# VH-VL binders against DNA polymerase sliding clamp 1 (pcn1), part 6

Target 1, 249 residues: DNA polymerase sliding clamp 1 (pcn1), of Pyrobaculum aerophilum (q8zty0)
Amino acid sequence: MAKQVLTYIDAKEFAYIIDSISVLVEEANFLIRNDGLYLRALDVSRTAMVDLAIPKESFEEFPEVEELRFGLNFKELKKLLRRVKKGDKISMEFEEGRVRIKLIGKSVRSIVVPSIEVVGEELPTPKVVYTAMVKAASDVLATAVKDADAVADEVKFEASEEALIISASSDKGEVEVKLDKNSELVYEFDVKEPASARFSLEYLVDITSKTSKISDIVTIELATAKPIYLSFDIPAGGKISYFIAPRVE
Key: E = the ipSAE of ESMFold2; O = the ipSAE of OpenDDE; V2 = 0.75 times the mean of E and O plus 0.25 times the DockQ between their complexes.

## First folded at step 1 (VH-VL)

Design U2 (framework fv_umesolerbart)
Fold by ESMFold2-Fast, scan of step 1:
Structure U2 (fold): chain C 249 residues (1-249), chain A 125 residues (1-125), chain B 107 residues (1-107)
Amino acid sequence: as target 1 above (249 residues)
Amino acid sequence: EVQLVESGGDLVQPGGSLRLSCAASGFTFSSYSMNWVRQAPGKGLEWVSYISSSGSTIYYADSVKGRFTISRDNAKKSLYLQMTSLRAEDTAVYYCARDSGQPSLAEFYYGMDVWGQGTLVTVSS
Amino acid sequence: EIVMTQSPATLSVSPGERATLSCRASQSVSSNLAWYQQKPGQAPRRLIYGASTRATGIPARFSGSGSGTEFTLTISSLQSEDFAIYYCQQYNNWPLTFGGGTKVEIK
């Protein structure tokens, strides 16, 4: 193969993207097409999906390929990226059966990892008709979810014409966060019908803590007893999104 | 074996009513969302209606809203389409089709993987 | 509703040749697109879902690509059994909609 290289200017941001993927899946394929980098994967219980799309314009350098599928162990990749420093760039050179990762800063650090064969399918987006959409400060969601995690195993999202309420309760305590449609922390609010659903905090805590470091804004889409959709715009371009199935009882 | 078998198709006069049935076998019917899709003679496929696995979520094509009613009986493993105020334009082979293979996220993103052989409805004087 | 437009309406291709079928959506459907094959007198058969995932039992000569509004179904080496009408279908938005179909005829 001729040298196939992608270079991302903000290695710390890229590391947070990898962290955000690794919380759901241990192994997945990066799909590199002429227009961008893509990844879509389900967790083992098929209850949560991560969807990554980064256009080629977000990269300082991008491979010139029709299509390249590259399997990686994201749990191991996350460990390797722990040593990323602020101001570093990351470069990935794809070779037969391996990738050379360069962390480019005051010095150049190079790591070679094997490609893995990941058996999987190209997954479509879930077909959900959402009745509520709220665009808000991502750190407010991250804090609400973290607070809920202190007292419960699941969190409830309730959207009405006036507000989005994020709440959790157990014998350990009770947490409620109310985002009124006129709040300075709410950027868009469109509720066609009230919506309510409950979700496991296990994924949400890690997802929102990493994604809030990537994006200041989250788009939340909700419908009663349907998967929640969380979308985070990446400053350099692209987005990382999540679908999480509701608790049915 | 996984099967869907439609029945109930007949010759009906305009303005008449007819009920179609679809019998499922070889899989856990109560775990799958179902669709009705029709095809007029010599024409393409047209989606008609959807019903979720529990029966709580239902959608219709605009051409049949207010005239057709989709329903299911999970205990009997059967899907139904009650058609009223039939028009010549409703003449078609009606297929029942299974949407997804699993609860949770899987039920929201698969196309129709199992189809019956269809039942012909003719609306004519 | 999202309108699905397929082109061409009819393809006449010799055995062993490549056939390329196009499907366009009036607005983005992401990757929520399926392709179906319908042979004369038979029910439709799902070939591809998620724009590019081949369904179980579907021969490798069938492949799908595209996202957003532009989609392609490719049959790399047409066989005599591939005589059929092919339909694309979006499942991104309600109501679900099908394209008008492309009829593949073998010369």
Scores: ipSAE 0.043, ipTM 0.455, lowest interface PAE 3.7, mean pLDDT 87

Design U3 (from U1 with heavy chain E99G G100S S102D S103I E105T E106G F107Y Y109S M111F V113Y; framework fv_umesolerbart)
Fold by ESMFold2-Fast, scan of step 1:
Structure U3 (fold): chain C 249 residues (1-249), chain A 124 residues (1-124), chain B 107 residues (1-107)
Amino acid sequence: as target 1 above (249 residues)
Amino acid sequence: EVQLVESGGDLVQPGGSLRLSCAASGFTFSSYSMNWVRQAPGKGLEWVSYISSSGSTIYYADSVKGRFTISRDNAKKSLYLQMTSLRAEDTAVYYCARGSQDILTGYYSGFDYWGQGTLVTVSS
Amino acid sequence: EIVMTQSPATLSVSPGERATLSCRASQSVSSNLAWYQQKPGQAPRRLIYGASTRATGIPARFSGSGSGTEFTLTISSLQSEDFAIYYCQQYNNWPLTFGGGTKVEIK
């Protein structure tokens, strides 16, 4: 029979995807189905969720399985992928209780990592009806969030008919970034009702820093006092998305 | 198993000060927001204070603002409430409660675990 | 602050009967409402959050409903261990506030 292997052409991009997951989650299951690679996991406090979906067409090689569930330590996997070089390919061969990872570049580096048993919970999509959607340059969000982190512990997102305002203030200072709907950095703007919510910077700084290296565009969905939805399209195909709980007003 | 154990409750005279502690075990303390909730003898529950997982965001009930200070030590897995200028109406059992904001429901989900409480009596 | 009003203050019910408890908010709290059970000498226990989501380990006889300003906790077939004081709590706005409680006692 054919071996159970997935190969991703851009190992550096794959490493950024692993980094992005590891911001929220230390251990989780990769779910490999006939149509793609999936992962959905909550952080330990159940205040954030990461959702990954990569179609099989994004891979040079993909396993032909009905379903394969593979538990991994993403903190350890992140360390192994830290030294991936531009131009490397990554291959993962799934065996019973372990995965063989090959980094294919000027040399071929191979390492075997044990599978871990992660108890799965069926995680539904959070129950949120969004009233505002903005597609914008992902680096502008990452910069706004980083600037907010310099002066405060939380950041406010306000969407109106005219603009998305990202702001933070404390006795240390004040930061405000205004993205007018006609800005060259705003690609789509659809606000049915004004929305306002505040979020902890604890995850946002690292999430937006890592994901901006994967995708040039972010989709932001907001509703007043509801979790923010951030979605990043992967150039090779697929999407990595986040739900982050708001601060109580 | 998740455990929260309060300590520090005592008899104090009006105008006095007292420090309450809450020792956490059985979970990653640094990942959860924490709260103090009090209950006067024979009365209902009253929320007192909130502190975020990192300690950066803090809220107080109006009845205690300027008199009480909430803090945490994530390395020691402990939550604290420093009480000053105590009044007779501060007499209550003080509970340590773990905050939960469940992303699947799209909002804050209340307090999922509570300690057994520590009694503070303010009397002359 | 948002004021939470519970009614009745005391409810007398026989085992096996249905108990219905009400909680009213002075302004909309959306579905950001929790219910707690407290037995004498014990800490409160969370029963329901998000107005209608049952917490892990809570028996199916407990159900919550409502949104906005009007909320209900229903115990469909009251057991002996259900005689307790029940509190509603809003977590929509700071400060967090609780209702005054409803004591469910044996008839």
Scores: ipSAE 0.125, ipTM 0.542, lowest interface PAE 3.1, mean pLDDT 89

Design U4 (framework fv_umesolerbart)
Fold by ESMFold2-Fast, scan of step 1:
Structure U4 (fold): chain C 249 residues (1-249), chain A 123 residues (1-123), chain B 107 residues (1-107)
Amino acid sequence: as target 1 above (249 residues)
Amino acid sequence: EVQLVESGGDLVQPGGSLRLSCAASGFTFSSYSMNWVRQAPGKGLEWVSYISSSGSTIYYADSVKGRFTISRDNAKKSLYLQMTSLRAEDTAVYYCARETQDILTDYYGMDVWGQGTLVTVSS
Amino acid sequence: EIVMTQSPATLSVSPGERATLSCRASQSVSSNLAWYQQKPGQAPRRLIYGASTRATGIPARFSGSGSGTEFTLTISSLQSEDFAIYYCQQYNNWPLTFGGGTKVEIK
């Protein structure tokens, strides 16, 4: 039968991508189409979405298929990929009921992971008219979110024509991080209308800490009391993105 | 299976105190905001209080503010409502309800409710 | 607070007929409106959220519409199990508020 194989040159980067997905979901489908690898999944509470799109050109080897859905346990997969070495390649061969993963370096390690039946639903993109967009250094966002987490369980994002303010306040203290539009760490700033929304730090801390290892740049899109959109460009091509629901005012 | 079970309802004299509990099972309690909603006999639903997933954000209806205290223990998967200075008009079935938001629709609502616990305030 | 007004207070319909319930907000709540069904002795059950999105497991005969201040819940081809009290609820502003309810009863 035809082999359904994808090979990604930077296994360490691929492991970080898997780790980033596992922040929201334990089980999800890889969707392989003729033009790329996709994954879209909701967390168990349906308050966060992860969206992955990697074009076939990002792979050294890619399957030639119309559409293939393959269910995986991403927490188990993350654990198995924890010891990937710099310079390793990763190859995934999709078989009936299982995937054979090869970590190709100075030695070849082979791991077989069973497929999981994951009931998929067609997940559309949330219909949000964003009024503010900021493109900035991803580690700055990760640090701001981590600082907020030290004093509170929710963080507020406020975009104005001058700056993006990330703040948190509680009886334990106050944290405010200001990203001025003219900062060297702000690459693009487009605020058509001021936007303000609050979010749980529960997912944001892990998302931003993991994704900062994948991408140096984050695109943040905001609208008042709407889900935040965070997008991270993958160096080899493609992106991983997140929608996180806001807290009621 | 996902469920909420209230307890602690009783007959209490005016001016008395009661503590209601709500035990959660079948879901990650620490990921959800919670509400208390009450219903007086033969009357409609009235929202009482809200607590965020971590417990740091709390709201009360004006009718109970200063007398009721909402709290939660995420390790024990439990929600509480401490009621003091009870009045006859506090007589109601008290429901705990889980708040949910679907990222695809960007809307909130109370999707899982307990069976309710009856509080009667009477001399 | 935002006052939610439901009408009629009581609606008498026969099985198989269509029921239309109205809910009005004293100020705009956008689409941040939910509908609940409550049968005697039972906890409320969420039917609709976001004004028009049917909750998981809710039969297709239930539909919601409206935005801003005027909302409608429609029950097509009423079944015997649909005779209950229905409440609308806004979650646009604190405090959260419910309507007074519409009792749907057999004619």
Scores: ipSAE 0.137, ipTM 0.483, lowest interface PAE 3.3, mean pLDDT 88

Design U5 (from U1, 13 letters changed; framework fv_umesolerbart)
Fold by ESMFold2-Fast, scan of step 1:
Structure U5 (fold): chain C 249 residues (1-249), chain A 124 residues (1-124), chain B 107 residues (1-107)
Amino acid sequence: as target 1 above (249 residues)
Amino acid sequence: EVQLVESGGDLVQPGGSLRLSCAASGFTFSSYSMNWVRQAPGKGLEWVSYISSSGSTIYYADSVKGRFTISRDNAKKSLYLQMTSLRAEDTAVYYCARGQGSLYDFWSGYFDYWGQGTLVTVSS
Amino acid sequence: EIVMTQSPATLSVSPGERATLSCRASQSVSSNLAWYQQKPGQAPRRLIYGASTRATGIPARFSGSGSGTEFTLTISSLQSEDFAIYYCQQYNNWPLTFGGGTKVEIK
C-alpha cells in the first residue's frame, strides 16, 4: 500500500502545536482522515478538552487514507521536538506500531517514536448556547491570565454590551483587565446577552502561554456559568481550540 | 468497579466530635469531586459538603458550616468529614458520593456513585 | 436556597402500570436536575441526570422530562424491583438541594 506521510513546512509551529496539546493531555490519538488531521482529548480530571483540526491543505504532503488513528505520547513527543530550529520542516511517516519523524533542515534528523494504545473515547462537542463572542489579540488574554494568576487561583470573565472584563481578586490583591469593544486589540465583538463565568487559572495559564506562540488572535465564547471556548487560528490553516469547565459560583 | 465505603459512624453525645472516612476504589479518585450527603432516620436526603478533585474548592451546607470540615487524601484515595459540636439534628446516615463535574456535566451536583452509608447518632 | 417539592408523597400503583412522579423547583434550574432511586436499607442509585439523560445501565422504562421549574420522572410498566423512594435533586445553584421524595408502593 502507499506510504502514509504528512509533512508540515514550519516544524517550529508544529512543535508549538504539540506543546499546546501536551499541557492538557499526556496521551491521545491523532486522527488522520482524507480531509485533515484531527485530535480531541480530555484532561485527566475531565475538566478541559483540547480540539485540533488542521486541513490537508496546510501540509506539503498528506496521507491518502479514509481514516487512520494513531496513539502517541505527547509529553514525550514535546521533548523530542524541543530542539527544532527555525526553517526546519517536519515529516511524520506512520507505520505499524511506530512513527518515523524527520526534522529536515541543514541536516536531516530521524527519530522513531512507538505508537501507544489509547482507548480513544468518542468525545462530542459540549452543548452550549453561547451568548457572547469576542475576537481579540491573544497576547492580551495571555497577559491578563498571567496577571490574575499572581493574585488568585481563579479568574472571572464578564462580557457586557460595552466590554469584556477579565478579573481576579483575593487577599493578595486585585487584577482587572478591560477590553472595550472599540479597542484596537478587539477585532470582533458580539454580545447578545451579558455573560459571566469563573475558571481555574491552572488550565488557562498554561494554555494561553503556549497558544499565544501559535496565533496572534483568540476567539473567546462565553455564556453564564458555562464552559469557556477558546479558539486559536493556526497561520498555516486550521485551528486549536479548548473547552474549559467553569468553577461553581 | 467503582466502590465507596464509609466508616466512623458512632453514638456520640451532643457537643461531641466524630471523624468519618470514605475509602474509594475502582476509579481514579484524584479525577473526581466528592460529596457528603446525609439522611435522618425516616427522612429525605440532605447535601452536606463538596470538595473539588484537587481539594482547592470546598462548600458546606449552612446547617454544618463552621462545625464540619471536609478533606481528602488523593494518595490514600480517601475522603473525610471531621464533625465537631455535634447536635441531635445531625443524627443521620452519612453517605459519601462521587460528583460528576466533568466538561459534559461541569456541575458536581449530581452523584453517579454512592457508598453504603455510616450511621451517626447524637443523643444524650 | 432552591426548594425542591415532589408530589405525590406516596404513589400506589400495580405492577405493569405507569407511574408518573413530579418535581418542582422554586426557581429555574434549567436542565440541571437528577433523579435517584432508593430501596429500603440501600444507598441511593442514580437514574437520570440533565433532566432527561438516562444513566448507563438504567432500564428504558425510566424516562425523565422537563426543564426550568417543572420536571417529571415516568416509569412505564412498573416492575416489582421498582417499588422504592425516588428523589429529585437540582445542581444548578449552591447549596445543592433534594426533593422530599416520592414513595412508590404496591396498590
Scores: ipSAE 0.062, ipTM 0.442, lowest interface PAE 4.3, mean pLDDT 88

Design U6 (framework fv_umesolerbart; at its last look DockQ between E and O 0.53; V2 from the best seeds 0.00; counts 0 for: pae E 5.4 > 2)
Fold by ESMFold2-Fast, scan of step 1:
Structure U6 (fold): chain C 249 residues (1-249), chain A 126 residues (1-126), chain B 107 residues (1-107)
Amino acid sequence: as target 1 above (249 residues)
Amino acid sequence: EVQLVESGGDLVQPGGSLRLSCAASGFTFSSYSMNWVRQAPGKGLEWVSYISSSGSTIYYADSVKGRFTISRDNAKKSLYLQMTSLRAEDTAVYYCARDSGQESIADYFGSDFDYWGQGTLVTVSS
Amino acid sequence: EIVMTQSPATLSVSPGERATLSCRASQSVSSNLAWYQQKPGQAPRRLIYGASTRATGIPARFSGSGSGTEFTLTISSLQSEDFAIYYCQQYNNWPLTFGGGTKVEIK
């Protein structure tokens, strides 16, 4: 008799979350436990990892299960959620071999998508000791990354006691964005020791363009020649986070 | 060409000490985590120790904890294994091994080894 | 620690034949498994990582499959240079652990 249903009040925000996952992975499992909805997956080249955690309290309705794994094609799901309107709610009812998605607004639209078999990966947390942490406006990071992408395929993040510098250079030009620790766009600044690392812009451009629509604040954690950690708080509760491997060539 | 060259293997008495070195060339040593892996004569491979690229994260196999110390000098492009309180069971060829390309997040979950040195033999006997 | 068990301990095959080597983990290691080849007197050489990704320069006759706790290394048409000992290694959990090895020898 128990229905396996989750309902999220802001369907547009949920669509942005799906979009933010789809930039890295085509197929992954939603993991539904008694305390929340989780997803952790690597992109095909294993260069980046997305980590989603939304507590059950963020949902209007949540399944009563010990554990449910449900495989989805996020590229297809993104297309189906493209036409979500502001004010819509989204409901997902998990059935054997399929999920029924309802977009609840002035009308109720129902979409059924098949589940897929995705081998559940028990991905551990990357073992990195971070030496620098900056919380800043997410749109500033998105803009800096987009500007860097105009001139190069790599971007460097340099954290010092005074500032975070995001820069890129090539024969096409140079870009530098400096976030001083006292900037009104910097909310927290904790640099225990300087850190410097380079990253592929193709991952950062896609990730930051989507995640800036979810959260106004990004937490950036850095260590020299280590993966960058980007975390975005979801307004209704929870986080979507990314680890991106450094460039070392 | 990526090269790892171990040295320092010798015959030592039980309870003795020995320092192994691994000289790296052909890649940016400071960007890679490094490992020591050993192999007793006629036996299989046994992981011994891990050190991160900066040297801040270190792991040891239980069999060597408290007796072995891994370290690195990025300026000299060298990896070290200081061995103390050596036992007959420590007799093995010791390999220096590089963690696979640091451009993968999976490299930070654990370590698979893309390049190995030729090994250096440590014999612990009276 | 995660115990890696390889079977068989010794596999006798003729050149041109197919060899299938098994590796079992005592608990799930996802796809975080590598295969190495070791010839007498030489250092190990990485063949496969991520359970199924062939390392650069490794011949197409080598392939890996499996996930979770059950893994297989397949050598489709054995060449004379393939007679060696093969080790699996999990890198999902610390400490890192290797299987006991499978010796592939000429029949």
Scores: ipSAE 0.283, ipTM 0.572, lowest interface PAE 2.2, mean pLDDT 88
Fold by ESMFold2, look of step 2:
Structure U6 (fold): chain C 249 residues (1-249), chain A 126 residues (1-126), chain B 107 residues (1-107)
Amino acid sequence: as target 1 above (249 residues)
Amino acid sequence: EVQLVESGGDLVQPGGSLRLSCAASGFTFSSYSMNWVRQAPGKGLEWVSYISSSGSTIYYADSVKGRFTISRDNAKKSLYLQMTSLRAEDTAVYYCARDSGQESIADYFGSDFDYWGQGTLVTVSS
Amino acid sequence: EIVMTQSPATLSVSPGERATLSCRASQSVSSNLAWYQQKPGQAPRRLIYGASTRATGIPARFSGSGSGTEFTLTISSLQSEDFAIYYCQQYNNWPLTFGGGTKVEIK
């Protein structure tokens, strides 16, 4: 029997990636193709989607295979990843019905988890024509979302030619964060057409908090009353991104 | 069992108006985006219009923009197409088609059509 | 607007043989492509979506492949009920567009 292995040099970063995905789903399929590792999943309410793509060049070892699909339960995987130490590599060996995970550091620890059957159709990319794009410090977005959550259960994003405004209002109070296009915390600002949309805070606090551990930079894309697109470049290569449905008016 | 039933097709003179209806059953109508697609006799398929599950997002083909209005009534599980300023080139069988997109993110997956009605014939001639 | 070009316009095939239908997009549509079958006097029915995913209830003899600009529908062993017109449709960009159709007929 042939064994297929992938090795990621930064096990801690991989743990953050898993933690970020698990905000939306308890289990999902990973897909290994000859060019990279992929995952796409919707939360149970189908209001948010996570998309992961890591090219094979980002791995120290990568399987030589046309296609390999495996499902993992993230609760069990996260328990194992809490044992990751600074400087560890993570290796995954794919066997029938199981995945052997090695944490490679001062010592080598080998743990086996089941590969589970996760039923689902292949998900297409949401069809949205975005009119506004802002690239900014990820912790600024995380802080803005956290402040909004203290006041309300939804947040408004407004992009104009001059600024991105993140705001929330309720009988408990109001918050507003303004990211001026010339701010030191705004790295790119491209607004072809003003955009405004409102979103539930249900996932946003955890998404932005966890992804800030992966990347210092977030790309935010908006269109009026369309899903928001948040993307985070992975330092070793690849991208984790999210679509979140707007609230309707 | 998903079922879509169109009605309202008729013979109309150029410049006239018609209102098409599509009655839906066997699924949660309010969770799905809907489309009108037409087919001229002996010709291929042409997309006409799209409406999202809530009705908040609407698109039209350029050939009908400004003349046709798509709408829906989720309480009555019905899709409508109000057609005005009809032209000879609007002669076709009109199908209502369920978008594979569902409420929420799925409304934005795109518009392949998983279920179709039987069609209703609109003829525009003098 | 993305132009979808199907070839051949007509494909004559004997029952039990393999049919191969082509669909080409004027620009990349990724995997956002569907295939439909239409018989005379009937509405289309969806066979394939996402370029390669078989719709529920569609026999395994139908398969789709391709991505980007080039797509193929294959019917591995034609049955008598498979003689129909087949359309491809892209859903990557507005407006949505269909190919001109390929008529599969008895040789």
Scores: ipSAE 0.062, ipTM 0.497, lowest interface PAE 5.4, mean pLDDT 88
Fold by OpenDDE, look of step 2:
Structure U6 (fold): chain C 249 residues (1-249), chain A 126 residues (1-126), chain B 107 residues (1-107)
Amino acid sequence: as target 1 above (249 residues)
Amino acid sequence: EVQLVESGGDLVQPGGSLRLSCAASGFTFSSYSMNWVRQAPGKGLEWVSYISSSGSTIYYADSVKGRFTISRDNAKKSLYLQMTSLRAEDTAVYYCARDSGQESIADYFGSDFDYWGQGTLVTVSS
Amino acid sequence: EIVMTQSPATLSVSPGERATLSCRASQSVSSNLAWYQQKPGQAPRRLIYGASTRATGIPARFSGSGSGTEFTLTISSLQSEDFAIYYCQQYNNWPLTFGGGTKVEIK
């Protein structure tokens, strides 16, 4: 395999992306196609899926390949990424069986990691017709979910024509966060039909807290008793998104 | 051992109704999505209907929409297909097939079929 | 719906020879493609899933390849028990769809 180089300008942003993905998986396969970098993975419990798509235009350097698959262990990668400073670039050089990762700033640090093949199947996109879409400040969602986590193991999302209500209740207490369609923190609000669904908080707290560091805006798509879809636009381009299965009786 | 056993196949007149059953054993039935697949005599395979593990997600082929109803009883480890307004073209061996995906997210995109029953014959004829 | 087209409709092969079956999708199904074998009077049996993953218990002589819209099932050395009809099936999009099948018969 010919040497190819991938360079992401904002290494700190990339670190946040890896941190967000790591909420669900410890390792995963990246796929480089001629138009961008992709990743899709399920958590071990198979209740949540993360999807990453970064167009090639977001990169300073991009491999000239039809397709290149490489797996990384995120725990090892994070050891390097924890030292990222503002202004640093990250570069990956692909060789047969290994990847050289460079952190480029005031100095150049590099590590060589094996290109692993993570066992897994290629997953399709969940087929859900959503009836509610809310675009809001990501920190509002993160805070609401965190509050819910303080009192319960699951959270309820209810979308009506007037508002999105995020609530949780247990013997420990009750939490309700109401996002009115006219709130300054709500940027778009489109509810074709009312929607209600409950979700485990197992991953939501970390997902929303980590992704809020990447994007100030979250798009929430909801349908009754269907997986919730959370999408975050990456400032440099691209999107990181999650499907979380609903709690069902 | 995973087993799927279909029953209920019969000879019916056009416009009639019939209910098929599939008894599952050898696995946690409530953890798997299920499908009906049919095969007309001497023809290929046609997917008919899908139902998620919880029953919350259901899909039908266009050819049977509005006429067939898929359901399941997880306590009884049983899958059902209620057929109404039967037509000659519905004549086929009907298979229950387990969806290979047992993950909750998989309930929403479907997958291949890792286990099949032996099928039950439905004949629609005047 | 995604239309799956298999070719040839019938493939005549001698025992011990290589058999190559094709499956084409009207649009990309990524790697969400399965192959099934069906013998007369029997239910289908899954051979391959994920385009190239051999199911448990399936002999090594069966292999799947391809992605996107073009897929191939290969039987490296045809055995007497391999004469059957083979179907491909996509599960990338609803509705799930099968190919028309390829009959592998004795030459």
Scores: ipSAE 0.277, ipTM 0.669, lowest interface PAE 1.0, mean pLDDT 93
ESMFold2 (binder alone), look of step 2: mean pLDDT 92; pTM 0.942

